# VH-VL binders against p56860: the designs that were tried, part 15

Target 1, 255 residues: p56860
Amino acid sequence: MMTAEVRTPEQGGGPLTTEPRAPRSAPGHADASAPAFGPETDPRDIIRWALAAHPDLLMPSAFNLNGVVLLDLAAQAGYRGEVVFVDTGYHFPETLATRDRLESRYPELTFVTLNAGASPDDGQTPPDLYASDPDACCAARKVDPLQRYLKEQGPSALLNARSRDQASTRADIPFVEEGGARRRVNPLAHWTREQLEAYAAEHDLPVNPLYFDGFLSIGCWPCTRAVKPGEDARAGRWAGKGKTECGLWQGENKL

## First folded at step 1 (VH-VL)

Design s15 (framework fv_siltartoxatug)
Fold by ESMFold2-Fast, scan of step 1:
Structure s15 (fold): chain C 255 residues (1-255), chain A 119 residues (1-119), chain B 107 residues (1-107)
Amino acid sequence: as target 1 above (255 residues)
Amino acid sequence: QVQLQESGAGLVKPSETLSLTCGVAGGSISSYYWSWIRQPPGKGLEWIGRIYTSGSTSYNPSLKSRVTISVDTSKSQFSLKLSSVTAADTAVYYCAREYSSGWYYFDYWGQGTLVTVSS
Amino acid sequence: DIQMTQSPSILSASVGDRVTITCRASQSISTYLAWYQQKPGKAPTLVIYDASSLESGVPSRFSGTESGTEFTLTISSLQPDDFATYYCQQYNTYSYTFGQGTKLEIK
């Protein structure tokens, strides 16, 4: 059983409804070929192509800098689909506040918050699972809830906020990625951190305050540290654990 | 067809609050952003701000400290309040609908209403 | 804010002429640019959106083009009804900005 808190258009700052999400209507047109995109392509043009090819497109977001910038560009390009956030129970208060600001700023979009079910304080979940088995913690609280929701909704493609300069493992990501259960579109693949920062500042976007304290890639509080100058943006994630990517993007957990 | 009409006092004293209302007819006020734009006599256009029917607003940074836009869905209207006015705020004020295609161009405009700021 | 610079400020032309008005953005706005026509004492009306798309009801003699940050509005065979002030507007950001206007006058 998965529960979701949903804020739909026209409700604005009203209270969220907590209920299971219904499966989506008919699948999108996954047979459309991707055009050649290049270093000068506006991300909004990539998003518009994705919407035309995949009317059932969804956008998962952790509301980090990249996610906030993508959300703004997507809204401009006419995206009116779901923005899906996984509440792991271990988010910084700043992350949840950033989500709330974005929900208020984009009332035309539907925001879905997925709940892992068990609270960290429920007495049943081990309090140190993140320390003893970070892969199991990630799977139970982030990967599994998102994977189940995406299986249930069945989108033919996802809008992702990944960019090539975030980490060495992301250096060669394409604008359109095949494989796994669905197509993944990376409209920001070619944008630099400097371009993302400039865009966010110019448009007065709500950026997680921890970003300015050196938390260039913000995850759950047990697994995130500030990065040093010259480190990959994701170097602060799972510090000391030998983990580079969330299980979300690894092997059979690829969405 | 969609019709927008501005209304409100045409004369406002310096330091007081300018208040205008835009009535929307011939279409739903829901699912659109609605904007206020002004034009001082003999000059160009300046965007003031916008509102969505949920109450979510965005304002021109140069005017943000003085501007409040509100919406009343039951009356099919939205309103502008601009505080602490000076002679520089003398302008024709337009309301307009934003049509979908990115951050939105203005497909329908009201006829405009002249507001003069004088003692 | 993105600055929109229009040229010329005043353009004198005769009926039947081909006229071109230019608008330049201080930074990239993709194709998120609209052109408006304003006659004296009237509200602006939409002519072109998304840089090159004609608004419904606008005569085919109006066209828009883009090249990088430079945008043009062209009237291929000027008619008496076309003498007006034209404004470009970027909608790449929510702080929308307009050009200063180009007044098209009878020569």
Scores: ipSAE 0.000, ipTM 0.404, lowest interface PAE 17.4, mean pLDDT 78

Design s16 (framework fv_siltartoxatug)
Fold by ESMFold2-Fast, scan of step 1:
Structure s16 (fold): chain C 255 residues (1-255), chain A 119 residues (1-119), chain B 107 residues (1-107)
Amino acid sequence: as target 1 above (255 residues)
Amino acid sequence: QVQLQESGAGLVKPSETLSLTCGVAGGSISSYYWSWIRQPPGKGLEWIGRIYTSGSTSYNPSLKSRVTISVDTSKSQFSLKLSSVTAADTAVYYCARLYYDSRGYFDYWGQGTLVTVSS
Amino acid sequence: DIQMTQSPSILSASVGDRVTITCRASQSISTYLAWYQQKPGKAPTLVIYDASSLESGVPSRFSGTESGTEFTLTISSLQPDDFATYYCQQYNTYSYTFGQGTKLEIK
């Protein structure tokens, strides 16, 4: 059981519930094969294919630059499913404000915030666990709530905002990943940061203002710093700890 | 299918340390919290403590000064040490998995092992 | 420390009966409550989680409800396999606490 805040198209204020959302229709194992997408393929065409192959498609988002761009492209492509965000209790106020702007801009979408109103002292995780054991903190506050929600909803595929130039660990991601518990679709796999920034500016998308203050990769405040010119975008995450991914995308945790 | 198996000495003398190990088979020890729970004869269940695969622990405040839980991911096992035991520590000891997160429930249990504290 | 109180301590019933076991928390635990079934000499087995969610493989005659700090486990048509001791457990805080148990026995 998790507390979830839901903003639906009809209920802009959103009902607060302490129960998981009702299970979706049982997802079928998609038998539609992915076409041969290339670097020049319009992400909207990839998203349209994903919607046709997976009517139960669901989009997790951390509302970073990639997530904001994907959300706009998905809305244009006809996506009307859930946008799922995990409230870890450690988000910058700017990140939560960006979420609020996105909810206002896309009233046709359903926004789900897992563990809504989370605080650093949740009674389950030591308040300073992020400093002593960031892997356990990430698992307890982000990975576990999302995995639980996905198990209960049972989507046959996820729409992800990952791109190959975000980090060396993402350099080889394809547009469509098979295997595991469900298919993963990465419409922005070949987009560069420059393309994402240009798109966001051209379409006046709500971007986290911390990006303009040198935060090229924005996560929870205890583990984020501004990067120096020429550093990898994720160099500001978990500084000094050798960690570049919260366990969401590592090993068996690939959703 | 995940299977949990407790092992260790079934008889411990007063003032000594009770030591048990839980072997995890059929699934990964990673990404889950693991707990020890005990049940004195004719009594209810009492949670002892939990551990995450990183070694991070949380203990029942009533037992915290005497309890140590550790994990060995290379052997796929976690262990309990309870020091300075008395007759009140006689119980069946269970290991169990928390699913899905730290606000989880116990979905897999070992069969339990009786530990008797006597001279 | 959250106290969990079950009632009744012993419940006598016949096969086919509808039985309800109650568990009360000393403070709000939202829906972070599980129910376990324990047969003599065996480990507890999960029945209900998140107050009302039925664990996979558990018969549909089992159900759970929540009303504030009061939780119930209901068996709609009691079967011979259901005679056991039942425990509720809160997991809103990491010092997890169990109720004292309800023994369901044959009338």
Scores: ipSAE 0.000, ipTM 0.410, lowest interface PAE 18.0, mean pLDDT 78

Design s2 (framework fv_siltartoxatug)
Fold by ESMFold2-Fast, scan of step 1:
Structure s2 (fold): chain C 255 residues (1-255), chain A 119 residues (1-119), chain B 107 residues (1-107)
Amino acid sequence: as target 1 above (255 residues)
Amino acid sequence: QVQLQESGAGLVKPSETLSLTCGVAGGSFSGYYLSWIRQPPGKGLEWIGEIYHSGSTSYNPSLKSRVTISVDTSKSQFSLKLSSVTAADTAVYYCARVRYSSGWYFDYWGQGTLVTVSS
Amino acid sequence: DIQMTQSPSILSASVGDRVTITCRASQSISSWLAWYQQKPGKAPTLVIYKASSLESGVPSRFSGTESGTEFTLTISSLQPDDFATYYCQQYNSYPYTFGQGTKLEIK
C-alpha cells in the first residue's frame, strides 16, 4: 500500500457525549454468540450487538445506496469506528463527491481512504489490467489494499452493507457470517431496495447521483454501466465480462 | 482553461520508434485520464491508449504490443512511444483529456501533430 | 470490439435545413456515446455526451437521441459553421471505438 488518507472526528469540536463509549464498556466480556435475527429485526439492533461483541469493528464502504444507509444507521446505533474506502484510481467523480458529502455529514466518524494504485513503482501491478483482466485489476487495486489494511489493523469483524436482493449470488447471505479471517455482519441483509430508497429519501441522505441514472451498483468506471429493467442490480458491473462479484466476496479472497 | 499540446519528431523511419510528448497547461493531472488518438490522412479516428496520473495504462489491443504510454507529473506531461513503425502509422496524433463525470469521453483535445513514416 | 457504423457517409444540405445523422452500435452500449465535430485542419471538438447531453458552449440547435443501439445527432437549423465531419464514439467498453464519420457538406 502506498498511502492512506484519514479524516478523524474534529478534536475539541462541540460538546462531547458519552454515548460512543457506552457500547464498548465491556468489549472483552461480551458474549460473541449471534442472536436469532429475523425479517423484523431493526438493523440498529444488529449493529449494537456487533459493537458489543466486536469493539474493533470496521466498516468498509464503496458509498453505494446500501453503504450510505448503513452508515446512517450505524452512526445512530453508536458506531464510532473507521469507515474504510479504497480509492482504486478509477472511481467516478460522483462517487468521490458522495464520500466528501458523507465525511461532512458524519464528523463524529473516522473516514479512511486507502490509495490502492497511486504509484506504478511497486513493480507488481501490470498496466492496462482493467481492460484485459478485470479480476486481476480488482485484486490489485481493491481487494489486495483492503486485505493488507485489515491484516494490519486486525479487526475481529467487519460491518458490511450487503442485502439479499442485490443479486442472485447474495440471496442467502446471513446476518452474521463466520469463517475466513474474520466475522462479517450484514445488518441490511433483509432490507429491500424499496426500503433503502425510502429511508435515504426520508433522511435526505447523500446518494450517489449516478444511482438515479440506472447505476444500481456503482463501482469503478471501467467496469460499470447502467442496468436494464429486470436485470440484477449488479448486472452493470463488468459489463460484457460475465462477472457479477468482485474478489472481495469470492472464495479465498472473501473478507 | 486546460490546454494540451503535442510535440515530437514529425518524421520517423520505418522500423524505428515514434515518440511524442503532450504538455498539459492550465490544470493538474488529478481527476482525469489522458489519451492518445490518431487519424491517418483522409481517414477516421483511432484510439491508441490512455494513462492515469498514477501511471496506470490501457491500450487498444490492436496496438498493445507496440505502444507504451508514460506520465511525468513533475513536468506536467505524458508521452507516447510506438515501436516498429510502418507507413500505416502515418497520421495526425492527438492527445486528449478523458472526462469521466458521466462516462469516458474526450472533452479537451490538443491541436494534433502530423507524424510521417518514410525512408 | 464494438463496431460503430454511421449513416450517411456524406450528407448534402442547405443553411436552415434540419439534418439528422445516425450512428449504430453492434451491441448494447447503454447511453455511453459521444458526438464530435471536426472542421478541416482542426482537432475534433465535443458536441454531445451521454447520448443526449449538450456540451457547455455548444449551440442549442444541436441535440442527440437514442433508441436501443441506434443514436442520432440532429441540427435543427443548419448554420454555415456546422459544415464539418461528425464522429460518434462509444465509451461503454474498451477499446473506445469511433464511427467512420459523416461529412456534412453544402448542397
Scores: ipSAE 0.000, ipTM 0.409, lowest interface PAE 15.5, mean pLDDT 77

Design s3 (framework fv_siltartoxatug)
Fold by ESMFold2-Fast, scan of step 1:
Structure s3 (fold): chain C 255 residues (1-255), chain A 118 residues (1-118), chain B 107 residues (1-107)
Amino acid sequence: as target 1 above (255 residues)
Amino acid sequence: QVQLQESGAGLVKPSETLSLTCGVAGGSFSGYYLSWIRQPPGKGLEWIGEIYHSGSTSYNPSLKSRVTISVDTSKSQFSLKLSSVTAADTAVYYCARGLYRSYYFDYWGQGTLVTVSS
Amino acid sequence: DIQMTQSPSILSASVGDRVTITCRASQSISSWLAWYQQKPGKAPTLVIYKASSLESGVPSRFSGTESGTEFTLTISSLQPDDFATYYCQQYNSYPYTFGQGTKLEIK
C-alpha cells in the first residue's frame, strides 16, 4: 500500500493529508472503440468520450503548459478523478508553486503527490546520480514511483497532455493509444503551442513562470534547460543525453 | 542576458570574517545552483561551495568549518562568509551559475579581489 | 578528492597551429568534464562541457575528446584571441576540482 499526500475536493483551506491508497475498480467499458477524432475536434469531446469509456481514468501531470491546459479542459468536461504528481526532490520551486496554485484553483479535483516532501538527499540515491546515471535517477525518482502507483490503482486508461508539436518523437501520436496494460488518451494531440498559450492567457491559468524564461518543457532541474531559438520544446530535457522521452513512454514500460 | 556581480570588502584583517554578496540580474534565479570559486594571485581555481534556491548547500571539505553560503531570493542575491581568514585566503573571488544538471559554470561574475592584510 | 592534472603547464604556439592540451583524472569521472578559457584579468568562460560538447557561441575550431580518464582540448587553427590559460574541471563528484591550468602563449 502506497502512502501519498492527498488534497480532496472538500478540503478548502485545510492541510494536505498523508493516507494509504486503495486500488481502483475496473470499468465495464474498457473495450469501447474510439470515435474518429480529427483536427477540428474539441479536446473536451475527447475527454468526455474517455470518461464514458473509462470511469477510472487518471491524469498524471508535471504541470507544464500542456498539463495546466488539459487540467482546465478536463475539469470543464466533468473529470473528477485523481491528478497524480511525483515529487522527485529535483523539481524547480516554481513547479511546486504552480502545483499549489492549481490545487487552490480546482478544489473540485483530488490532487495526489507521490513521495511528498522528497529531497535530493533521500538517504537512498546518491546526490550526484543525476549526473553519473540520469536514466537510473529518472527510474528511481519518477518512473518507478508512478508505475507502482498505477499498478496498485489499476486504471484502465490515462489522460495525458502530450501534443504533436512538442517534439519530433511526438509528431504522429494518435488521440487514443491502445494496447498494453492501459489505454492512453491524448486530447491535446492536435493543439499547437500557440493555441495552448492563447487558451491559458484567455482563461488566466496559472502557468509555470519558467515557461516565459525559455523553459518550454519543464522537468526536474538537473535535466531541464532553456531551449535555444529554433529547438524543439523538449530539446531542453536530458540535455547532452541524446534522449527526449522519459521511460514512462518506452515499450512495455508505457503507462 | 544573465549578469552576476560580486560586491563586498576588498581588504580584510587576519582572523576576521570575509563577507561577499553576489547579485543576479537578467535571468531566472530559481532552479540554478549558485557557486563561489576563488583564485589566489597567479594560481589556479578552487571551488568553495554551492547553494540552491531552497537554501540547500554543499561545501568543499577543505573549507567546510569556515564557510557559510546563504541565499536571499527576495533580493535575487546570495552571499559568502568565510571566517578566521589568513593571508592564504587572499584571492579573486568569483560567483558563478551552474545550469541544468551537475555543474560546470556557464555564467561567471567579473570577480572581486580580497586581500587579507593588517 | 579527485585530482586533475593538466599537461603541458605551458605551451608555446603560433597563429594557425593545431594545439592539443591534456587533462588526466586520478579516478573515473565518466564524461563529466568541462574546459574553461581565462584571459589575463578576466573571469573564466566555458568552452566545452560533458567532455566533448561545444558551448553555444564558442568557435567550431575548439573540440574535446575523452578516453578513459584522459581528456583533451584541441584548437584546430589558433587565432590571436585563443592565447589564454585553459582549465579543466571535473563535476562527477563533490568537491568539484580543477586542473592546475595550461598557459597557451605566443611563440
Scores: ipSAE 0.000, ipTM 0.403, lowest interface PAE 16.7, mean pLDDT 78

Design s4 (framework fv_siltartoxatug)
Fold by ESMFold2-Fast, scan of step 1:
Structure s4 (fold): chain C 255 residues (1-255), chain A 117 residues (1-117), chain B 107 residues (1-107)
Amino acid sequence: as target 1 above (255 residues)
Amino acid sequence: QVQLQESGAGLVKPSETLSLTCGVAGGSFSGYYLSWIRQPPGKGLEWIGEIYHSGSTSYNPSLKSRVTISVDTSKSQFSLKLSSVTAADTAVYYCARKGYWGAFDIWGQGTLVTVSS
Amino acid sequence: DIQMTQSPSILSASVGDRVTITCRASQSISSWLAWYQQKPGKAPTLVIYKASSLESGVPSRFSGTESGTEFTLTISSLQPDDFATYYCQQYNSYPYTFGQGTKLEIK
């Protein structure tokens, strides 16, 4: 039941097309051992290693600051795989506009949008699920669609834009994370918010405008607010619910 | 490597305004909240307030009527003004950076301000 | 305002000892607590953030734990360089508040 809207390099800026996606081929060889990356390693070198070790690499993105910076670095490093975005039906218009700007700026990349539903009132997800059950909101609209796609496509690794300074739950993420269904690569694990902001500004990257209005971590509008002075960057996510991570990175839902 | 350094008059008369500047070197403070924290001699730490590079501020309610924090991004500086000072305002004043994960991860060396006639 | 209370106010210990400093919040602050070390004449430096996360460059003998509104800083084997005053700080709610400090003295 999952459909995808795809913009490919061959179509030269045509509109997104909606189509069923075929599963990816499984890797035929054992994964290469992860090298010893350090605090001075250029993220592009990490990405180049990941591409060599995992030619079926996919890049999920929510198009936050980190995601935008990773896209630019990955394109420079030779990444030409899929950039996978989940349209939860609850995104800010600014988030969707940022996606559109990125698709125009990186015509060499394939952008895949997974459609969980066109609106919050889709008959399946209760309008107040985000208020009464944020885990169910996250699972139904984001985690489940993405995990179904990843199970179907079967990549041996994911390229993620997480950095250690985004939240306490991310403080210890390694550059290459083992376990679970597949390897996860975090080329920006060691970059600070200051470095990300400077890079984006210097390269004139399209950053979500809400970032500059205090939305330092942008998710679905029902579960996102501007951070207050003194709050962690991800404190605006799941406000009052005692969590800073979508179930995407937790327990049995971990990618 | 970002470094913070306080500067300003070390002696202020009662009823006058205490004025300090924090210089930022070794990198931009853009994307970080920057705070002023003070410590009276032999006492503990008291948070005064913070500012973001956009100019947005938050102040300790106990000091809010007397405190102004401002930022000058062109000079890589942010400043503290505390009006109507008394002997109780005698303290070492620190500027500090709030890291992305919370907590104050970089501090200036501190500057002693004595309020005396 | 959230009140942070440290105990003891003064702790005397010998090099090699395992020492524990306690900090109690007057209300829930979740895990939003930091520990700072301040040596005589110097600015405070961050040791632990989010109750139990060790700051980069801080020796592994330092650790933090939490239980409800009670937080501890433990030094597993006290070294001479650890002589200092330690402060806890909550950053769950404005205004940020600090404990009164625990002065660690080497016997």
Scores: ipSAE 0.000, ipTM 0.382, lowest interface PAE 19.5, mean pLDDT 77

Design s5 (framework fv_siltartoxatug)
Fold by ESMFold2-Fast, scan of step 1:
Structure s5 (fold): chain C 255 residues (1-255), chain A 118 residues (1-118), chain B 107 residues (1-107)
Amino acid sequence: as target 1 above (255 residues)
Amino acid sequence: QVQLQESGAGLVKPSETLSLTCGVAGGSISSYYWSWIRQPPGKGLEWIGYIYYSGSTSYNPSLKSRVTISVDTSKSQFSLKLSSVTAADTAVYYCARDRGYSYGFDYWGQGTLVTVSS
Amino acid sequence: DIQMTQSPSILSASVGDRVTITCRASQSISRYLAWYQQKPGKAPTLVIYKASSLESGVPSRFSGTESGTEFTLTISSLQPDDFATYYCQQYHSYPWTFGQGTKLEIK
């Protein structure tokens, strides 16, 4: 995995990440218990509580729809901590462009890119690992760097953009998760995909354009699918043909 | 307020590289996306690609193998190189500013005609 | 690629007329659509963004609407300065694509 060197101006040179990383305060935690949050609770109230309980909050993000909505809500609620992105070398260009637009739109937030400038051939991970073992590739290029960073920074809690609507494995996530190395806060746990889409549209948030092409969960391109298992393969192929399908695209009843 | 100005050779021979520069005045090149768009004579508009001031780029897949866009923030300019040109690349080339999603291109250069001929 | 189709290709009208130009996307683009005006020999200028938002400095006679994958640009009372070619553009999905243009000419 490529390791980026991070420097502040006082250390000489610039950081290899897109944003300078400020020195982190000594790890701390608050003793506040979570209030009873419910289906009517505004996510900003959950975020404000989390900030009060955990001033050292850190927000990992892949800049998908949920992440973009959470960034906007968090900025409104007073979040000024780090937004942490892992450069795997396999991101869609649209994902990197979305990150850049978000950095421009939220100058009050600190964006940290781990392993900035990562390439598919980093000399450490086999260049074809994504084809032979996508899970191992994801672990080496995304999960491991993020886990190392979290261990180094030691935040007492993470602010996550997970929602119950995203997957069956997430159906029961609470607003505040205990256990493990640190607390996890899920302000969007109760929001639906439709609600997230409506919010993003109403507020002109920079959403990854691939989302509207059926990439509802955007990660590294080798691990991200537009078509779910069981979907008509012809429908996917037809969309991919573009210009050779112009006559069919002009029809009133397209198949 | 913001003014964009294209410059570069107006005549390029087939198989050579087309090279254009866009100067940005009256505003900061930082925090915006900057695009190249072209228009063959009498035809419609075609997006070529963009660059963010940090150097991040995205290119139209139809042109990706031939296109390079670069930025020089110290000179407040960004540039286009299109290799292996043919007569089909004859067009007016525009540079433009993109304010982000839901906004489109709010400022355009005047355009520069590039003719590909021997 | 998302195909943008404009209709009509040519529209003849008189000063004072109400005209509507249509743009259809081959797939959903939400509201990520802009309209541009281009006069002969000049660069395009932004008229409408986000399907229905009027660009600063553009006369209020211009308006845009959205209905599914169909978008319209309406000029409520044509002025001489409005005769130009109009292009729609989607900026929902890469590559960004434009319609073929609608030439608005004097009747």
Scores: ipSAE 0.006, ipTM 0.415, lowest interface PAE 14.7, mean pLDDT 77

Design s6 (framework fv_siltartoxatug)
Fold by ESMFold2-Fast, scan of step 1:
Structure s6 (fold): chain C 255 residues (1-255), chain A 118 residues (1-118), chain B 107 residues (1-107)
Amino acid sequence: as target 1 above (255 residues)
Amino acid sequence: QVQLQESGAGLVKPSETLSLTCGVAGGSISSYYWSWIRQPPGKGLEWIGYIYYSGSTSYNPSLKSRVTISVDTSKSQFSLKLSSVTAADTAVYYCARGYYRSGYFDYWGQGTLVTVSS
Amino acid sequence: DIQMTQSPSILSASVGDRVTITCRASQSISRYLAWYQQKPGKAPTLVIYKASSLESGVPSRFSGTESGTEFTLTISSLQPDDFATYYCQQYHSYPWTFGQGTKLEIK
């Protein structure tokens, strides 16, 4: 297993700990049914249900707008599990700064950074791989580390910050996805970008400053550009490469 | 250890363009954003703007119409151009690295004095 | 723009003293505040970030606190090397803005 930097509730403002993480056991075969959720459902109610059904719940986050809003709502709903971030070595400095602001604001949560200290010149991947084969780069630096951690920790469910408003490929995501190794819960499936922006502003949440520079969807810097008026929000992701999604959401064991 | 070094003309005539370059040594110019900050003699600090590796920039609105910041990754350097200068632009100019964690600055160049005079 | 006001502008103190300087933001900046030390003829150096986090290599006698829009930098036992001008900086909102500076000088 990879080395991770961990910031615990006792270390909210203190030093980070770098360590290999011990595997966590799932609670077994949970017997829980999702209630009917609808367009009026408070995301916190969905999160509370998920916590009751899955005490071992984990929240992967890239700390984009959706992720920041979900984190605040989850903390309000009583979430005290891990917030898992993958340091790809190719994040904008603004993204890492947003993570640091969130760690300071939510000292009650445990933040786990996988592959902490990654950089383009760290030898994990060829330095030009992001340009020649962005899918391979994404797999090696983000997808594989996260999937390995999730397999070792074994959560029975994940909290995801996806919303139907983000992309055509996400238009029909349900609040609760079943199948595969674990459930995936999407408390923000029904929220629009305008609702997310309003919530973040009202609660003074740390948001990535790049949103003010014309970036409507933020990923690793080699594959992200500002969008033009009228473009799809994810048009800036993997510009020129005919792609809008990283491999996290592909295959029968997708996250 | 990362080292930043400013270079450029120390004297610029009024109405002309001030041009400075910051060389980055001891580390990659990638994965960070790079700022210009100035300090008029005997006064405080003023943030001018930043650029990150991708070429994206953000400028102080008070200077935005006159400022251009550019990056040359092959030479490991970034540059400042400030047009239509006046005596009010006389200052020590610093280049600085925005730490990967935010808009605060962990490494600074030594600074270079630029005097605007006829 | 968010205005940052420091007080006092000049502080005279002796080695061994506990000194505190303050910085007030005109609007909420949460914890997005840094403190810098600048010695005559030198570039500023980072002392504190995120209002209260001590930069690596900075002596433990330096500390920062926050209370609403008021921020303080405290030096618990002043040393000769600490006489300098100190600046606060907010990085909550663009443009990023600095305080006017507090000059800490020998009494």
Scores: ipSAE 0.000, ipTM 0.413, lowest interface PAE 15.8, mean pLDDT 80

